# Ledger of designs, part 11: VHH binders against Manganese-dependent ADP-ribose/CDP-alcohol diphosphatase

Target 1, 321 residues: Manganese-dependent ADP-ribose/CDP-alcohol diphosphatase, of Oryza sativa subsp. japonica (Rice) (q8h5f8)
Amino acid sequence: MMAVTNGVIHASSREPLFSFGVIADVQYADIPDGRSFLGVPRYYRHSISVLQRAVSTWNKQHNIKFSINFGDIIDGYCPKDKSLWAVQKVLDEFEKFDGPTYHMFGNHCLYNLPRGKLVSLLKMPTDSDRAYYDFSPCPEYRFVVLDAYDFSALGWPRDHPVTAEAMKFLEEKNPNSDKNSPDGLVGVDRRFVMFNGGVGKEQLSWLNDVLQDASARRQNVILCSHLPMDPGSASFAALMWNYDEVMAIVRQYKCVKACFAGHDHKGGHSVDSHGVHHRTLEAALECPPGTSAFGHIEVYPDKLLLVGSDKMADTEMCFEP
Below, E stands for the ipSAE of ESMFold2; O stands for the ipSAE of OpenDDE; V2 stands for 0.75 times the mean of E and O plus 0.25 times the DockQ between their complexes.

## First folded at step 4 (VHH)

Design m14 (framework vhh_7nfr_2; at its last look DockQ between E and O 0.80; V2 from the best seeds 0.00; counts 0 for: pae E 6.0 > 2)
Fold by ESMFold2-Fast, scan of step 4:
Structure m14 (fold): chain B 321 residues (1-321), chain A 123 residues (1-123)
Amino acid sequence: as target 1 above (321 residues)
Amino acid sequence: QVQLQESGGGLVQPGGSLRLSCAASGFTFSSYAMSWVRQAPGEGREWVSSISGSGGSTYYADSVKGRFTIARDNVKNTLYLLMDSLKSDDTAVYYCAKAGTYYDSSGWYFDYWGQGTQVTVSS
């Protein structure tokens, strides 16, 4: 309502501090349309058209400062010898957007390409091969992008120590011979499948340091992850392996207001017992031709407003500053 | 190479029962989810039912829930669909489908299909 410039308070319409674009699970591949295990149609070629409409829509709005891609840029069924071409084709569409795009990994990206190659191709703003980072688009907000495959069976080379430790973890938690099956697992334990992952100890320590700093600076924090971190926001089988450890750190601080994720294609929303909002974004992959799933989020001092297209539902997320 | 061969279709009266079978070869059967998908003449494919690799989880379309049962025999590499209380609307070619290798929270997508078996329920 009121703004201060040069020490003078000016009346104005209530406008967002800024807005940012969101899209999840494009999972592009130059292959015929398919269906999920539960029969949901998958439109591998049309998904890039969803992204093209997203970029066009964001560019028509003068206040979209950046966009976030919530992972799974190409599908695991993209032919291996076409993976670099397919990633570049999708990245070329993001480059048509009039601002930067912040990227994260998904399981489908990792099925086709090693993590180091993806960090480089996705131009993650890190000083190393780390796939986690933070940024502040304005003094009032901090964005934290997590690497949900930091501790995982599929995110590292077959002979890597992390792969061995993650497979040992899955053997302990999941008795199935096929570790991608949640059969016989109850409730949130269904998350202990190989296509999910978790946050390693170094990243947990880094997250604590970032949140401590953001809290000291009185910033609102938005967490971004490919994997959902609240049972109310997604299917149990879609949850990050150690979402409880991540959220235990988050609960020590009042600064985290929202967590956004992809991975569970039908989307979801919840507010956890500590008032943190969780929004899982609907997938671009599962949009019939002529329909879309993308949006933009208007950022205010006391709320976030997701304005979605077609399959992506509008969501208002109010909080104490 | 992957091969899926359906059998057990035929003509049946409304309210009757049929048991479809799908013989699978060329892959480790117990490592893959399997599904039944049907297609009536001139219509698109309709998913009917899925079963996980172990057989521990089963899923059904609302149109068949309570009437159809999906099952598998991992020793015999065979998928089954037990169809009860058949309706004229169940008339279709029924396809056995193999799930693919790559996973997400919804499981797999289908990478191989059988040739189909015709089920005709007289009106």
Scores: ipSAE 0.360, ipTM 0.694, lowest interface PAE 2.7, mean pLDDT 90
Fold by ESMFold2, look of step 5:
Structure m14 (fold): chain B 321 residues (1-321), chain A 123 residues (1-123)
Amino acid sequence: as target 1 above (321 residues)
Amino acid sequence: QVQLQESGGGLVQPGGSLRLSCAASGFTFSSYAMSWVRQAPGEGREWVSSISGSGGSTYYADSVKGRFTIARDNVKNTLYLLMDSLKSDDTAVYYCAKAGTYYDSSGWYFDYWGQGTQVTVSS
């Protein structure tokens, strides 16, 4: 908002350039409520109500230009004969939002449907079957959505080369017979579990090209991934397998200001040693009836302001433009 | 076919002790986390304790910390709950629960439950 010759108009330094909605880990299923391994209640049916409230809230604001779904829209315990129905039910709710929604998938999606089916259903804006992409909602900002399961034991056929390579990797890194168990692993090595994954070599190369281009255009970059990429923002067992390789690329450039993730349902926030914010979003699945976990992010030239609901904490993320 | 059979419940006086057992069959016991969950009359189910497949990690609800001990014997395929310093508030049906096969950073949905064993602490 610039000055106009026909009257006094104050350019507002307090108005965001744009805003976008965020929600993570809906994990819908038409099954009775359950509990995590640590005894945390899970509200499989109510989680779609959290999404409905998110969409309704974003639509009432009318300045929410797009939303990002941080993955795991349905739960792995969804009955397999209902997987497609459950995905469509959740997607129908997202489609009630008055703008585009950008999707990613997580491990619970991959327990339900093959990768190719998910890329198609989620309408990821790619010109191939890859599940990573970028977009610019305005000239000043670039968003990058990573596929955190590009290299993983999930979502590929059992006899697929990626599955074989991922299982070999886990054999080297995790001595447990149950590769989903982090027992006995210390520190960040606890991430070497089958329900996580990583970014493959082609995707790393692509990321470098995107960040190089964004830097040349003087854009601020926001990274989005299902898996967290900083140990300060998530439990060690929730981290992407090769977050260090991703962050090594990120740190070659000044353009990345924040990384957002889901997967670790309790959420978290850290600022890494290079000033990049890492925000792990609280899960919709773990909201008791009548409560929510969603928000919107107001984007400014020098900060991001997450305005959360109930269980999703407000977060101010200041940075050097 | 997964089978879980709880035993060892009964009537005890306050301050007393019990050991609950859960015999497991029909799956590779050591590959799955296990939990105890209880239900008092007129209440919902309350998580009590969990143990990892190897037995290396144990977790307890605040209401039972320091009084209850979860353990497993992966040779005998048996889950245990050692209950000390019992109070009237511990009166409930206790269920053995098996974690399922689908994972996230926080764990699992419980796939199978036993029939339960009654613990009654004599007010």
Scores: ipSAE 0.256, ipTM 0.632, lowest interface PAE 3.5, mean pLDDT 90
Fold by OpenDDE, look of step 7:
Structure m14 (fold): chain B 321 residues (1-321), chain A 123 residues (1-123)
Amino acid sequence: as target 1 above (321 residues)
Amino acid sequence: QVQLQESGGGLVQPGGSLRLSCAASGFTFSSYAMSWVRQAPGEGREWVSSISGSGGSTYYADSVKGRFTIARDNVKNTLYLLMDSLKSDDTAVYYCAKAGTYYDSSGWYFDYWGQGTQVTVSS
């Protein structure tokens, strides 16, 4: 149980530069409630209500400039003939937000629809069919959204070279017949499962370029990924395949202040050796009726303040000088 | 077609033991995690135990930890639940459940269930 230290949110007397909403792992499906392998309840229908409450709350606050969805808007158990309907239903709720929503997809999204379709449906602000992008809500900040399944066995055609390479990689890293099983894998190697992915070489290069530019512009950078990128912030089995390569790039620049992720459902927070905050968000899916897991982040020049709802823990993330 | 058939339930005295079995067919048994879930009268379903496809990992609810043992024979396509030190509170219908094909960090889903076997613990 990673003790989410409820950091005492010291009310900074200063007005934030801006605020943005955050939600992860809605995983909506029009199916009866279920349970995970470990017996954790899953509320597939109710999860959309969590999103509705999030949007309502954000709209009432009037200072939420945009929102970020950290992936998995629909669940893999969504009937395939209803996938498009379910996706649209969830997206319609996001559209009720009085601002733009920036999306990424997770493994459950990819179980339902092909990558290209998701990129289109989610209206990612890319000039191509790629699923990674950056944006700046103000001159002082840049957000970088990674495609954590760029290198993966999910979302690509079966005959695609990336699929073949990813499967080969999994064969090398995971000896189990079920490549979704981390059995026998130890420590951070447990991340080498099929439901995860990584950042490809081209995207890594892109990331480097973006961070270089951000540094030159003296921007603070916030990284966003469906998959966590620090072992301290999530279960090992939830980690990005090549989180170490991503972080090796990140470490070259002081401009990255925090990384946010979903996927792990239980949430977590860590500060790595370079002072970068990693916050894995709690899942909306695991909220019983009447409860919620969403938040907003207040952005300051020197810190981020996550204000969570019922099941999302407040987190203060102070930047290192 | 996936089929799960539970057996081994019955009446037992407190402190007694039972062995439940679940015969599986219609899928590659060793490729999927399996679980036991129980439902007491008037109560919701309660997760009891899970085992990975290989059998290398086992998980238990706190209520049964130390008393119950989940096992599997992948050659026989059979899931087992060894129940020791049974209590009245263990009275329930016990269901075998198959893991689904969709995964996340929280693990497997359940997509198929057996019909259940009745376990009654009474003096």
Scores: ipSAE 0.393, ipTM 0.735, lowest interface PAE 1.1, mean pLDDT 93
ESMFold2 (binder alone), look of step 5: mean pLDDT 82; pTM 0.819
OpenDDE, look of step 5: ipSAE 0.295; ipTM 0.687
ESMFold2, look of step 7: ipSAE 0.081; ipTM 0.555
ESMFold2 (binder alone), look of step 7: mean pLDDT 82; pTM 0.821

Design m15 (framework vhh_7nfr_2)
Fold by ESMFold2-Fast, scan of step 4:
Structure m15 (fold): chain B 321 residues (1-321), chain A 124 residues (1-124)
Amino acid sequence: as target 1 above (321 residues)
Amino acid sequence: QVQLQESGGGLVQPGGSLRLSCAASGFTFSSYAMSWVRQAPGEGREWVSSISGSGGSTYYADSVKGRFTIARDNVKNTLYLLMDSLKSDDTAVYYCAKATYYDSSGWYPEYDYWGQGTQVTVSS
């Protein structure tokens, strides 16, 4: 098929430049099944079977160059003394995929393991315990992976300055004794809970530099984050603490076309006022035995096409109006 | 001050029907998911059903699916549970609960407010 943009037919839209696999919120643990606050069943052991089906499906396709894991690789209810084993068990399944996997961490990973250990285990392409990075699979595209817990109460030692400042921030924004409760918070302020986080000042400056460079190179940018960054794409309580600061930087450039996230297990999709797509991916954790939530994204010069399995909805994301 | 008041329980024969109501006050009712939870004699609390703030999504325990219907009236700030084909195993105190969390990966998927409950007894 040929796309028409500004009255011009683009033959390059007939087939994808490449594709990549996506999966979110595997949250594996060797424990009995549980439920969410809405009573949605959580299948802690079956979630690894969803990943196994994803890897098998991606391996049957020649055009899948890499995959992205959108965080929460193990569940916070995983026993602490089994957490390294559980992460390795899940990583062993990703290793069966014929390409590389790019990882980020979520709140459930950070409940059980320190930041530096996770950066090392997940083989993040950094020379430090920095958990944000970028890469270009082709000249036309740049992927930016954000550390949504850079400024958070999670993953840092109790006595770390970031932990102290994040707890002070939560005391300021959330009057509840249990900082994981959004009770009495209205609208988007419900996001100010301890299981969320934000992007620190250094990372915001780095993001601006990356987007400036990508804009100069005329690249399309895809932002990846564990936490959603648009109120239309997720429950308010699932939003990144300072999504508005991240999006203020994004809005200075035309290059960012889509933001992908996990964390809100029911998924979602919105297009913000500046035409950026926000897609929250459905969780692998909440799939009944025999069903799945994973997909692959076909990347075109003027659109992204998410092809999902079972619970993960197909989504077409056009960005050259 | 959040208040939840259940009503509509009673004695019914197997195969009978009941409609439970929960009157809510002290918060923006349409902004919160609501749930029904029951506790049978000698048992722990068991989740029965949930409804999203808009009413667009409903969820049911396998034991009640197809027999119970959860509904809400956001104008009247009232939650309902319509119970058909009642069984002796449905005998319990039924509580409505205000949920502050979403259906995603929060650490504590717990309810911040509970009502006093309404007794449902399905006779022999």
Scores: ipSAE 0.014, ipTM 0.253, lowest interface PAE 7.6, mean pLDDT 86

Design m16 (framework vhh_7nfr_2)
Fold by ESMFold2-Fast, scan of step 4:
Structure m16 (fold): chain B 321 residues (1-321), chain A 125 residues (1-125)
Amino acid sequence: as target 1 above (321 residues)
Amino acid sequence: QVQLQESGGGLVQPGGSLRLSCAASGFTFSSYAMSWVRQAPGEGREWVSSISGSGGSTYYADSVKGRFTIARDNVKNTLYLLMDSLKSDDTAVYYCAKAGSTYYDSSGWYEFDYWGQGTQVTVSS
């Protein structure tokens, strides 16, 4: 088979087992275009056009079994009284895809809507109000979706015990009066900011159980999280608070091959010291009109091939089966 | 009430220098990041530089990096932009902007919630 994507010719001697679509940080809002504090242009209305192009592209391919939305479906600047409408507008676009979409939420989702409402709206495949889950599209592969705001200052009601514990944690790690500033923090400690979060003890225990089961079944595992979990794949300030605890569990097993995330809009890719690929997906929000950031991942027994559009870079992720 | 008042603009020859000031009131100045944003005639707004609340972190647009320096005095509640080696392309109205306190992320931290009235900088050729 021959194909051309992003100006690169791809050839394969075999078919993928399946493919799935990916998109991150749509951050839709019906507001004028803006800029981040660091000057990056943000195209709040155009981001839904990026999603529409993604869905159209995935639908033209018969091998795309499902898609994954890597969180931040609406922007925090979406007017609060329009947030339910905005989420539904974006979800209506995902519904046009000829297959299921698996969702997670990010900080921008949580700024406007409580977690229980998001779990319901995003139809997370859980039998509780938990926002973490797993699924197997085929016997050879297991997908694990983490709730990166399980332990966070912004992911729970103000008076919740988790909020109190997370605020105490931030006070100990970040001396700034503005807890969203990494100012004066060095290296990976820059991650200890309020717009990030981590994985709680119950979720860590659940993850260990899932990976033990996947390992026993000889499955390859793909971890999905809104927050990146490797310093090589993202800005230090974008990292999950306790990525080291998550990865300590992962390292007990050989089954995890790749971790995918959003949140750091410029994207990134690294291979950690244990051979696990970390791919941070470029944001749909920061695409000028007429450009896109979405892709699909072709899944093989010994590699993943991300085929991206425009801003989303093609990435080959090889591993030992 | 939040107020931001710019000063220090004016006419300067290419290669010259200017120092812009922004006097801030109505909020705890040291708790908020501050920025300079400019708008050239007939153009949209262009971000120039940002400084964290403590002053420990500074960020610059590629077009001004190495020529401009952002600074703040948290005792005087004043933001500064020191502009060296000015070019005709630096001609613009310069606005002082206060970072919002509501929504943050790793790629852009937050958007601006208050702006000054602006001060005109004209670099004559």
Scores: ipSAE 0.109, ipTM 0.524, lowest interface PAE 4.8, mean pLDDT 89

Design m17 (framework vhh_7nfr_2)
Fold by ESMFold2-Fast, scan of step 4:
Formats: C-alpha cells, structure tokens, sequence
Structure m17 (fold): chain B 321 residues (1-321), chain A 124 residues (1-124)
C-alpha cells in the first residue's frame, strides 16, 4: 500500500501501473448535422475530429498502452452503401494511435453492417463468430469485453433463431407497436427496447469462468460493455436487457472493480451496493466543433482515475484491491 | 409523402393564450414521437416540447414548463401545443417535427420531417 521515497508515500500518490485511452459513440457519418428527439445537436462529421484529437493526445503520453472504443463507430443514419467506407475511415484514425485498440460494437454499427463483418473489420481477438473476449495488460489486471448484442433483435440476420427469440422477448416485455419506444414502461423496464440487447447463456457461463479464474489469480477486473449495467449510471432506457443476470455473476466474486460503457450519450457514474463503479462515457457524437469527449484512465492497484477532455468528466474510482 | 402542416399562430398580448395544431399525413402517426421546435427572429432553433407516440410521455423545455401543454389526437392525426401565459420571449416561428425511425440510447429520436412553421407574435 505504501512505498518509501523521500519519506513515506501512500501507494495512490505514485505513478500508475499503466494507462489506457477511452472513447465512446463516435457515430461518424458523412451527412449533415442532426438533432436528437429532445433537440440535442449531433455532429456526425465532426465526431471524427474528436477521435483525431483523442489519438493525438494519447500519442503524446508514452504510458498509454492501449485504447478501448466503446462502440457505435458509425451512425445508423450513415447510408448503407457507404458504411464499409465510413467504418474504414474511422478505423484508419484509430490506426494512427501508437498502440492497439480494443473494439466492441453498438446498435448503430449493427444497423448498417452484419456481425461477422464487424468482428473481422474491428479485428476482435476472438473466434469470428464471437464478439466477447478478455485480456490482461499486466498480471494485476484483467479486462473483459462483453458482447451486449449477443441476445438481441439487431445482432443477427433477420431469419436467425436468436433474432426470433429476441423479438418474442420484446413482444412479451414491451406492448408498443414500435419496439424502440419505451412509452408506458416504468422504471428499469424502460430498457426493453429494440436498440438494446443482452448477454446470452453461453456468454454468461464464459463470464463466470473468466471471473473465477481472475479471482484465483487475485486480479482486479474491469468489465467493458457498450450497454450500461447499473440504473444509477445511465437512463433506464439505455440499460442492458439482462444487466441483473450479469451483475448476479459479478457479485459472486470480489475481483470486479469497475464497469465502463457507452450508449447513453450524456454519460454517468454510480457506485452500486457492492462497491462496483459504473462509468458511462460521454459521446463523441454530441460535441460541437472545437469541443471533445474522450479520456484516458490511469490504473493503480487501489483505484482508477479517468482524466477526461471537455465534456468527459474526470472521475476517481477507489476500491479495495 | 409525409406532410406536417401547422396552424393556430397569430398575434396575442402578453399573458394571452394560443392553441397550435399540426395536421400530419403520410405515415402511421401513432407510431412516432412528435415535437414542437421554435425559432425566434435572428436566433437558432430551440426545442420546446415532445410527446411519445401513445401520448403517455411528455417532455418540456424549462422555459415553458407549467405554461405549455403538448397533446395529440391519434384518431385525427393531429398534434397540439396549448400555450398559456405567453411572454414576449415566446415570439417565434413554431415548427412541428416528426421523430425518425432510428433510436439511440435513452430513447432519443432524430427529427426526419419538419412542417413549414406557424408564426406566434406576443406584443409587448
């Protein structure tokens, strides 16, 4: 906990073990600027400039070992015949970063491109049919990237069994003719909308095995998902369909310290009843020209420190090792 | 073929009331959220209010809360804005806007169609 240098120095005041870059919801498209339902401006072309500034900033720091893209790399309004070009344009910007980028996809990516193509384009370190994986940048830490669309209406071909089961699930949970509407749903049930998804049974079993192994190795675990998994960290309508099942597995172990997500563009932060930090990252899409939303996270044995730009708030996340 | 046509604007004295209407056609009205957006002379567009497809959820800008009421009639395919206690700052062209089919996190919608607008002038 303590180290001695010119006297007794507390561990949390020393240099980080490493740092990593974060960015969410770039949602690039070569289309005119738009607005959300509540009139929030969306800067589809400028979002790539936010990513360019992020990469430049990360490259100026030699301790940033990798970056994580929290999904929605292109916007669903991107013309379908331009979607491969748009994804490649954004990936070319990530390529300018001096380290690897770990990717996940979100609903907007899946609106325009099939799962297999995205796994290939994003070079996920997994089998071609799986979009979830884990990695350890050092012995003390394990990163777990979840596929939040593993069980979803969006993540699979129209005639796929998972699509049929997910549509049936939505019909049971959401009475609206438009399954993307949370209208009339109360509290956390507002999450049962088609632009969200969940973690399938095979992935839940895999997660349990990963956390059991991480616990045995006394690693701290950081969970990454496009969709938020705590009601305190995001709007109810942005929550993963079965966040409660994921968190039930997490709560069996003490190793998970933080969960990071995108998807809810305003961002958020909460600490759940078991001490796990939930941080939803502010979207790059909603930054006016000259403004940014990206950051880097300094990783310590007993805390994470998110250092954000402009719209992305600095966040200190302390925990028991 | 989507059409949105506003009506009900005009000149009123401060403290007065107006009822705006928007007649919608060319789409399944009850399946889409609808909004009112205004633009004052020399200013940018300002969101005023939104209503879900069923009418079960309503949202208001802080500047109009308690004074304006958004409503819809899904049988008549008509959106309404009931404006009470009008102020000179409410002077603007009021536009009816239709939500798009794409949803993002938090249930937000992009506007894909706009009406031509109706002028509201509050004399001071």
Amino acid sequence: as target 1 above (321 residues)
Amino acid sequence: QVQLQESGGGLVQPGGSLRLSCAASGFTFSSYAMSWVRQAPGEGREWVSSISGSGGSTYYADSVKGRFTIARDNVKNTLYLLMDSLKSDDTAVYYCAKAGTWYDSSGYYEFDYWGQGTQVTVSS
Scores: ipSAE 0.233, ipTM 0.600, lowest interface PAE 4.0, mean pLDDT 89

Design m18 (framework vhh_7nfr_2)
Fold by ESMFold2-Fast, scan of step 4:
Structure m18 (fold): chain B 321 residues (1-321), chain A 124 residues (1-124)
Amino acid sequence: as target 1 above (321 residues)
Amino acid sequence: QVQLQESGGGLVQPGGSLRLSCAASGFTFSSYAMSWVRQAPGEGREWVSSISGSGGSTYYADSVKGRFTIARDNVKNTLYLLMDSLKSDDTAVYYCAKAGTYYDSSGYWEFDYWGQGTQVTVSS
């Protein structure tokens, strides 16, 4: 099969093993359009039309086996008493896709609904309230979905021990009275804001065990997280609090080939010093009517090819298998 | 509750200057980022400039960069927009806007409160 990206034919000597759909930061709400602090328009109602186009496009492809939603399914400005309805409305659109969708948390999801309710609604493939898991669509590949709010100020009830520890952590790292402001913080320290989070100790240990197993099975691994984990792939203020601890585990193994994330709406791509690709996906929320941000990823033994729509840039990610 | 009151608009000739002010009350002013947004006759709202809570970071639309300066006085709870080299296409109602409570990955917010606006007319 020839790969066709934005009407350009790319010669390929091999068919992909499979493909999967991607979309990030739908942030649906039945409210008037808004703007970010820097004046970027936000299209809360139109974002579901982006998802509808994504599903229609994925269903026309013969080899798309599943899709991944990179978090923030509804916006924090969605009225709290309508949040269950809004999540279900978006999930009804994903259900029109001919395969399963794998979901993760974002900060906007957690502003409106408790984690246990979201794990249930999003049908995360776990036997507990854990929001992290792994799956293998074929023997050659392992997907690992991280809970980026496992250690966070907003991912747990106000009186929870994790909330207390995360608030103490933010107080030590961020001198601002408004802990959501990165003002005065320099470089990667700008990530120490309340709307971000990190991976707790139990999840780090679990990740190490998963990567050890994947390495023994000679699988390629793709990490998925709502929060970006490389300074080259996103604004510093969008980075996971302890991306460095996650990447320290990753660097012990050669099996991880790419990390995908949402959260930073403009998107990005970098290759780190160990050859791992980091791709931050452009947000569906910030697409003007008639435009889109979604894609599908063609999976090969030696590369990933992201084929994007409109605002989502095509990206070729080559690696040694 | 939250109140934002703009002033300083008026009629000015092309190439002239104006200083807009926004008096803020009902919240801890220094803890929130502030912005100026304008709306020309018959047009939609256009973002002009933003300033962080501390005043340490400022941002400008390309159309006004180098001509406008945003500033704040956290002791007086006042936001300013200094407008130099005014053009006829700067004619608009200028609104003061406060950062909201929900935050995005840029480290900033959507707007949650707006003032009533002040008219700026650039004409010969």
Scores: ipSAE 0.234, ipTM 0.610, lowest interface PAE 4.1, mean pLDDT 89

Design m19 (framework vhh_7nfr_2)
Fold by ESMFold2-Fast, scan of step 4:
Structure m19 (fold): chain B 321 residues (1-321), chain A 126 residues (1-126)
Amino acid sequence: as target 1 above (321 residues)
Amino acid sequence: QVQLQESGGGLVQPGGSLRLSCAASGFTFSSYAMSWVRQAPGEGREWVSSISGSGGSTYYADSVKGRFTIARDNVKNTLYLLMDSLKSDDTAVYYCAKAGTYLDSSGWYPSEYDYWGQGTQVTVSS
């Protein structure tokens, strides 16, 4: 064939439309290292070093347009009187990145700081106290960030109607005195624990409207949530309470290509029965000194490529032809 | 306030058995997961076993599976570790640990240890 080694016609290199940075579960606190309930080491101070390496790495890439923080910016063990300082310390590190960062909160953020303060500190691009929003970095793609604690026992003040409704919901679904224990619960019902939450009716209606508009504009949609939404991508106890209601809306449209989440620190990846990719990102918190968990996602018209560091696994997410 | 007090340690021959107890006070015992963690001479802390608040779920390190049993009595506010077929490498100080009040999904329950006992020495030697 001459001048061709693997085909008749020279294949062109394909460049991504853009890339974006990802990091999950930094859970910073100025406290000694600890362990999870099952003995997994947690490196509360080192987690900010993981973020510093992430920002440095993203800044060396010429096509990284923004980054997304998948929640739990500080740990629930951060002393209450240090929580504002700790959040600001982490945000100062994100500010060193040469583009914007889009934030969501998780359960650990909410243990220490009220909802309204977090929306303000994280500069969520909303004109209300809502913690859910969308944006389009280019005409071909739309990003939707969900508030996974919109319906939750811990996401609102103790006297809020949503808190009362969520506690009643947990009493009905989980008979344990410790509502964070899934004891006696089977399969996906193990998700009915207090450190999880769900999407309220107003947000579900909003999501439907956003996906209808994205579908009309022929956009690919990437859905972001602190909580995972597919049983194949995470431990059952890590799933959003009403992931099934969210996915029922998603299934009415063909525009959603991938869902990204944090919360389950070991990470995971699945493709659901409707072809949607679910990728749970490995936590920055559980990286031993000198190791990392962060990445960037290269965005193409028909696939996403997650390029991870150390503990964060590379993942190719192709859409149906 | 919160107190955890271990007992039941001692000297035992290889192949022998011991029962460790941890008396808990100052919190609603049945609402919290509990763990046993050990520290061998010159080494870091090693997780041994965990039990959920109700006692319905138990978890074990690979090194102790089939030999140790974790149990709790929520009426007596007491955690137990029943140790059978003891080996010389089980020699350690054993600590009772209460899970923290701040919770995530990396385990099934409260993910952090917020209180520790003083420890009880187990020595396996002939």
Scores: ipSAE 0.262, ipTM 0.628, lowest interface PAE 3.7, mean pLDDT 88

